# Ledger of designs, part 1: VH-VL binders against p55518

Scores and structures below are computed, not measured.

Target 1, 151 residues: p55518
Amino acid sequence: MKTLIVEDNPKKRASLVEYYSSEFPSDDLEVTSALISGLRVARDTKPEFIILDMTLPNYSPDENKGSRIELMPFAGREFVMRVNRMSIKTKVIIVSMFETFGVAPRLITLNSLDAELRDRYPNVFVEAVHYSQAQADWKTAIKNARLSLDR
Unless a header shows other numbers, all headers, positions and changes below count from the first letter of the chain; antibody chains aren't numbered by Kabat.
ipSAE, averaged over its two directions, is called F for ESMFold2-Fast, E for ESMFold2 and O for OpenDDE. V2 adds 0.75 times the mean of E and O to 0.25 times the DockQ between the complexes of E and O.
Where letters were taken out, [cut] stands.

## First folded at step 1 (VH-VL)

Design d05 (framework fv_daratumumab)
Fold by ESMFold2-Fast, scan of step 1:
Structure d05 (fold): chain C 151 residues (1-151), chain A 120 residues (1-120), chain B 107 residues (1-107)
Amino acid sequence: as target 1 above (151 residues)
Amino acid sequence: EVQLLESGGGLVQPGGSLRLSCAVSGFTFSSYAMSWVRQAPGKGLEWVSAISGSGGRTYYADSVKGRFTISRDNSKNTLYLQMNSLRAEDTAVYFCAKDYGDYEGAFDIWGQGTLVTVSS
Amino acid sequence: EIVLTQSPATLSLSPGERATLSCRASQSVSRYLAWYQQKPGQAPRLLIYDASNRATGIPARFSGSGSGTDFTLTISSLEPEDFAVYYCQQRSNWPITFGQGTKVEIK
């Protein structure tokens, strides 16, 4: 299986890679850190499984022209929409450190984004889960999503 | 300012070769797929070739496969189309076109076009 | 390859009138259909992508609709600058293909 991880936070990325590599050592794992590079790899390699962050920069630090990197709060939503338009056979799970997005009073929760993406992109989107170092819920979610593809 | 400037068109004999260039500015070139689209005099648009932002993937129309080669130099912000074994039916204005993403397949920015005439 | 057939070949209309342009695909392209405008001696200009999304800077009088095999571009009230050739284009499958064009000309 080809799997793609799109995650800009080095510590969270390392945790995701360590877990995935130990649990699914025979999978071909590719890792990227930005929206555009992630979409490029998805289009070029057509991974069967994608683990995605909700908040991503458009470009990695290496690709940015030395300006301050701006994080896009809804980059994961954009990614799922664009992957759906590619019509490739893939499943996407979002793993986010944040449970709320935007600015009060127009706050959007991870749960509401999960419901929206399940409704709009049922053929590609699996679920969105919260990442916490103290809890293993995200590991269970990744494992269950990945194993469902072996059917 | 986002700009695509094409060059390299001209008159060439059947069986000849020509290389087109497209100089780009105003965006991060390596992040976007690029295409060549041609239009014969008085006719409609025909997609010719596409290349991914990294250059790792290329696609060609069957009419040009084996004769044309698309390439890019991301360090020079330039797209190329090497045209070999040219035929009269290749006579057209050749546009370079920026994909609005990396292989989205819709073109938001276009060059002015360069005329290629294949005639004896 | 997917063949796109545009109709009519030519529309002769006056400013202020509504223009309706059709594009039919030989097989389903889902929503992955774009529309372009081209004036003589100029490069094409993207109007609509993914069947119904207006590109940046495109006036509200332009709208797209349809899915699957039947698509429509509508110009609600023609302005003088709208008289041009219009092309549909699919991106559902490689190779990318264009329709043959519809010319919208002044009466």
Scores: ipSAE 0.000, ipTM 0.480, lowest interface PAE 18.0, mean pLDDT 84

Design p01 (framework fv_ponezumab)
Fold by ESMFold2-Fast, scan of step 1:
Structure p01 (fold): chain C 151 residues (1-151), chain A 121 residues (1-121), chain B 112 residues (1-112)
Amino acid sequence: as target 1 above (151 residues)
Amino acid sequence: QVQLVQSGAEVKKPGASVKVSCKASGYTFTSYYIHWVRQAPGQGLEWMGRINPSGGSTKYAPRLQDRVTMTRDTSTSTVYMELSSLRSEDTAVYYCARDSYDFWSGYFDYWGQGTTVTVSS
Amino acid sequence: DVVMTQSPLSLPVTLGQPASISCKSSQSLVHSDGNTYLNWFQQRPGQSPRRLIYKVSNRDSGVPDRFSGSGSGTDFTLKISRVEAEDVGVYYCMQGTHWPYTFGQGTRLEIK
């Protein structure tokens, strides 16, 4: 299986890579850290499984020389939409450090985004889960999603 | 070229049901919602509901929820809107319209040509 | 339901002159995602509606630059800088922020 991880936080990315490589050592794993590079890899390699962050920069630091790096809080939503449009056979799971997005009083919850993406993109989107180093929930979610592709 | 082609005009008696079709072409059918909007003679636009062709999930205007059913057939890239228990007030042109190009651009970027439904005794 | 109120409902305009249409919503149209889903449509006689503006101020491809949208929260405006004969028709504002989606009553633009 070809799997793509799109994650800009170095420590979270390392944790995701370590877990996935240990659990699924035979899979071909590609890793990127920005929305545009992630979409480019998805288009070019057509991965069967994608592990994605909700909040991403448009470009990595080395791709956006001389410009301020701005995080896009809903980049994961944009990614799912665009991957769905590519009509590639893939499944996407979102793993986010944040449970809320935006600014008070107009906060959007991870659960709300999960429900929206499941409704709009049921053939591509699996679920959105919270990431915490202290909890194993995200590992179970990734494992279950990946194993469902072997059925 | 994106195109939405609707079925032909219908004349129905009060109490009957009507089923209007909307055939999509020129894009990936399952990637965009399809909405239904109607317009009574000389009046404005009324949103009726939408369907996600991918999973078949629907959301209807509360005013019409008990009488409207939206379905799709992915093998023919066609969406259907069925309205039951027809009344004279349901006489209108019925339009299908595609969801926007992306999440952030808004709704109704391409429209069908319209289907006239006349309800008369 | 969110009520969309347009004014004027009838707008006679001399060719080449500017035109302005107001749209007010009964509730704020700012979505929880930070976007404002306020769209403007044009319906020419006997034709399907055509989207002119999406998300308040973004012009659709192929729409002449004489059309512009502005506003925020509950108050929105569609402007035509120089009305042409082909602009005759009914203009509708529409909100997609709240379920169910709702349209204004429509403004009929007529050439004097």
Scores: ipSAE 0.007, ipTM 0.534, lowest interface PAE 10.5, mean pLDDT 85

Design r10 (framework fv_romlusevimab)
Fold by ESMFold2-Fast, scan of step 1:
Structure r10 (fold): chain C 151 residues (1-151), chain A 119 residues (1-119), chain B 108 residues (1-108)
Amino acid sequence: as target 1 above (151 residues)
Amino acid sequence: QVQLVQSGSELKKPGASVKVSCKASGYTFTEYAMNWVRQAPGQGLEWMGWINTNTGNPTYAQGFTGRFVFSLDTSVSTASLQISSLKAEDTAVYYCARWDEGSYYFDYWGQGTTVTVSS
Amino acid sequence: SYVLTQPPSVSVAPGKTARITCGGNNIGSKYVHWYQQKPGQAPVLVIYYDSDRPSGIPERFSGSNSGNTATLTISGVEAGDEADYYCQVWDSSSDHYVFGGGTKLTVL
């Protein structure tokens, strides 16, 4: 299986990579840290599974833009929509450190976002879960989503 | 199919008011913000502001406060721009354009409404 | 206020490559979107997030953005590409969209 992780936080990214590599050692894992690089890898390699953050920068620091990178609070939602338009065979799970997104008056919760994406993109989107170092819920969610792709 | 259809051209005298409408179809109206963009004859695009279609809250760019009012009628999926106390400098094509806060670009545009202010 | 600078016009021969620039202080840290506007028509999105293409936009349209300059590149230019091209950014410091002044592309 080919799997893509899109995550900009180095600590969370390391935890996701460590867990995934340990649990599914035979999978081909690609890792990116920004919305645009993630979408390009998805387009080019057509991964069967994608683990995605909700809040992502447009570009990674590694792309050497030379200044402060602006974070997009709904980047994960945009990513799911665009991947759905690619018509590739993939499943996406969102793993977020935050439970609310955006600014008043358009504040959205992780639970409402999960419901929205499951309704709008049922063929691509699996679920959105909260990331916490203290809890293993995100590990269970990733494992269950990945196993659902086995024939 | 996503479509934004604007009202017809208007010819007004200075001091009058005008209301330009933008009717949306093919998507859930309240899930995408609506922007307004002005283009004076022979000039470039100028962003006027946006309105949150879920809450109804408008945000105006500097220079477009007071005489300009953004409003919604969600029952008919329509956003409107009203300009009061019209001046010759308001002569322009006015566009509505759809924006998802997660995307930051305008993916669909109305065809434009020409407003001409002349004595 | 943040300002985007575009050349007012660019001329190119058919089949050659046109490059339209969009200058802005540290624009490489922002995402740049490009719109094509033909006479009497509404603008059409041709490039978003610096270099991505909407469905229906030919591959000969590409974009880049680094440092103080973003560039829209049109390879194998066709007569139908004659239009005004506008760059756009979101300026987070003012919570405002900014458009460049536009570039008229003429295919000779």
Scores: ipSAE 0.000, ipTM 0.511, lowest interface PAE 12.9, mean pLDDT 84

## First folded at step 4 (VH-VL; framework fv_romlusevimab)

Design t13
Fold by ESMFold2-Fast, scan of step 4:
Structure t13 (fold): chain C 151 residues (1-151), chain A 122 residues (1-122), chain B 108 residues (1-108)
Amino acid sequence: as target 1 above (151 residues)
Amino acid sequence: QVQLVQSGSELKKPGASVKVSCKASGYTFTSYGMNWVRQAPGQGLEWMGWINTNTGNPTYAQGFTGRFVFSLDTSVSTASLQISSLKAEDTAVYYCARDHYDYSDYVGMDVWGQGTTVTVSS
Amino acid sequence: SYVLTQPPSVSVAPGKTARITCGGNNIGSKSVHWYQQKPGQAPVLVIYEDSDRPSGIPERFSGSNSGNTATLTISGVEAGDEADYYCQVWDSSYDHVVFGGGTKLTVL
């Protein structure tokens, strides 16, 4: 199985990679850190499983094309929509350190984004879960999503 | 060479139907989404929608539901636009255009048909 | 619905630099594509993903995108650049492509 991780935070990325590699050592794992690079890898390699963050920079420093590198609060939502449009056979799970996004009065919660994505992209999107070093909820969510693909 | 070749111009009466075809060559037809774009005389480009060439599922922009139908014949690498119950306001050049990246990622349209002029006159 | 705003016309002397703007709310968070259309011809993609050029497009064509404005820049303008130019984005809130109204570039 090919799996893609898209995560810009080095510590969280290391934790995700360590857990995934330990739990699924036979999988072919690719790792990226920005929205556009993540989408390019998804298009080129067509991973069957994708673990990504909701908030990602648009470009990595190496891909700066004269546009400002900007942290995008809803990058994960755009990623899911674009992967759905590509019609590749994949499942996406979002793992976020943040439980709210945007600025008042337009704050959106992780729970409301989860509900929206599950409703609009049920063939691609699995769920969005909160990341915390103190809790193993995200590990359980990743494991359950990945194991469902072995059927 | 990668190209899209469209059917010839059409002159129709109000209430008639027309089918504009767009034949692709030089690439894997089912790997790229196909867009339809309309341009009324003297007006700008107007996106009508697209069709997923792998699944056959169309998506229509608001204002292009009902009378407009996108379809495919993958055996001959052809996408078609059908317009029923033609009205004078449908007079325009209709273009087919391929998504730039394969598997229908949204990054512009790099290959365009030459356009098909549809004239609806009373 | 997302809206892109372009000036209806821009005039430039041969050899000078033309700048065609495309305004949109927070357009810097979107990828902008640019098309050139000459009379009686199909559009030609000249810039994609803000600043990339398709094969065959001269280096004097460049693009930028930040904040609420994207810009197509044509340096050393030639008579053959006279055309209508359209910006385009994909609206990430829906599966919809949006075009600007177009800008007629006149080379005097």
Scores: ipSAE 0.096, ipTM 0.705, lowest interface PAE 5.7, mean pLDDT 87

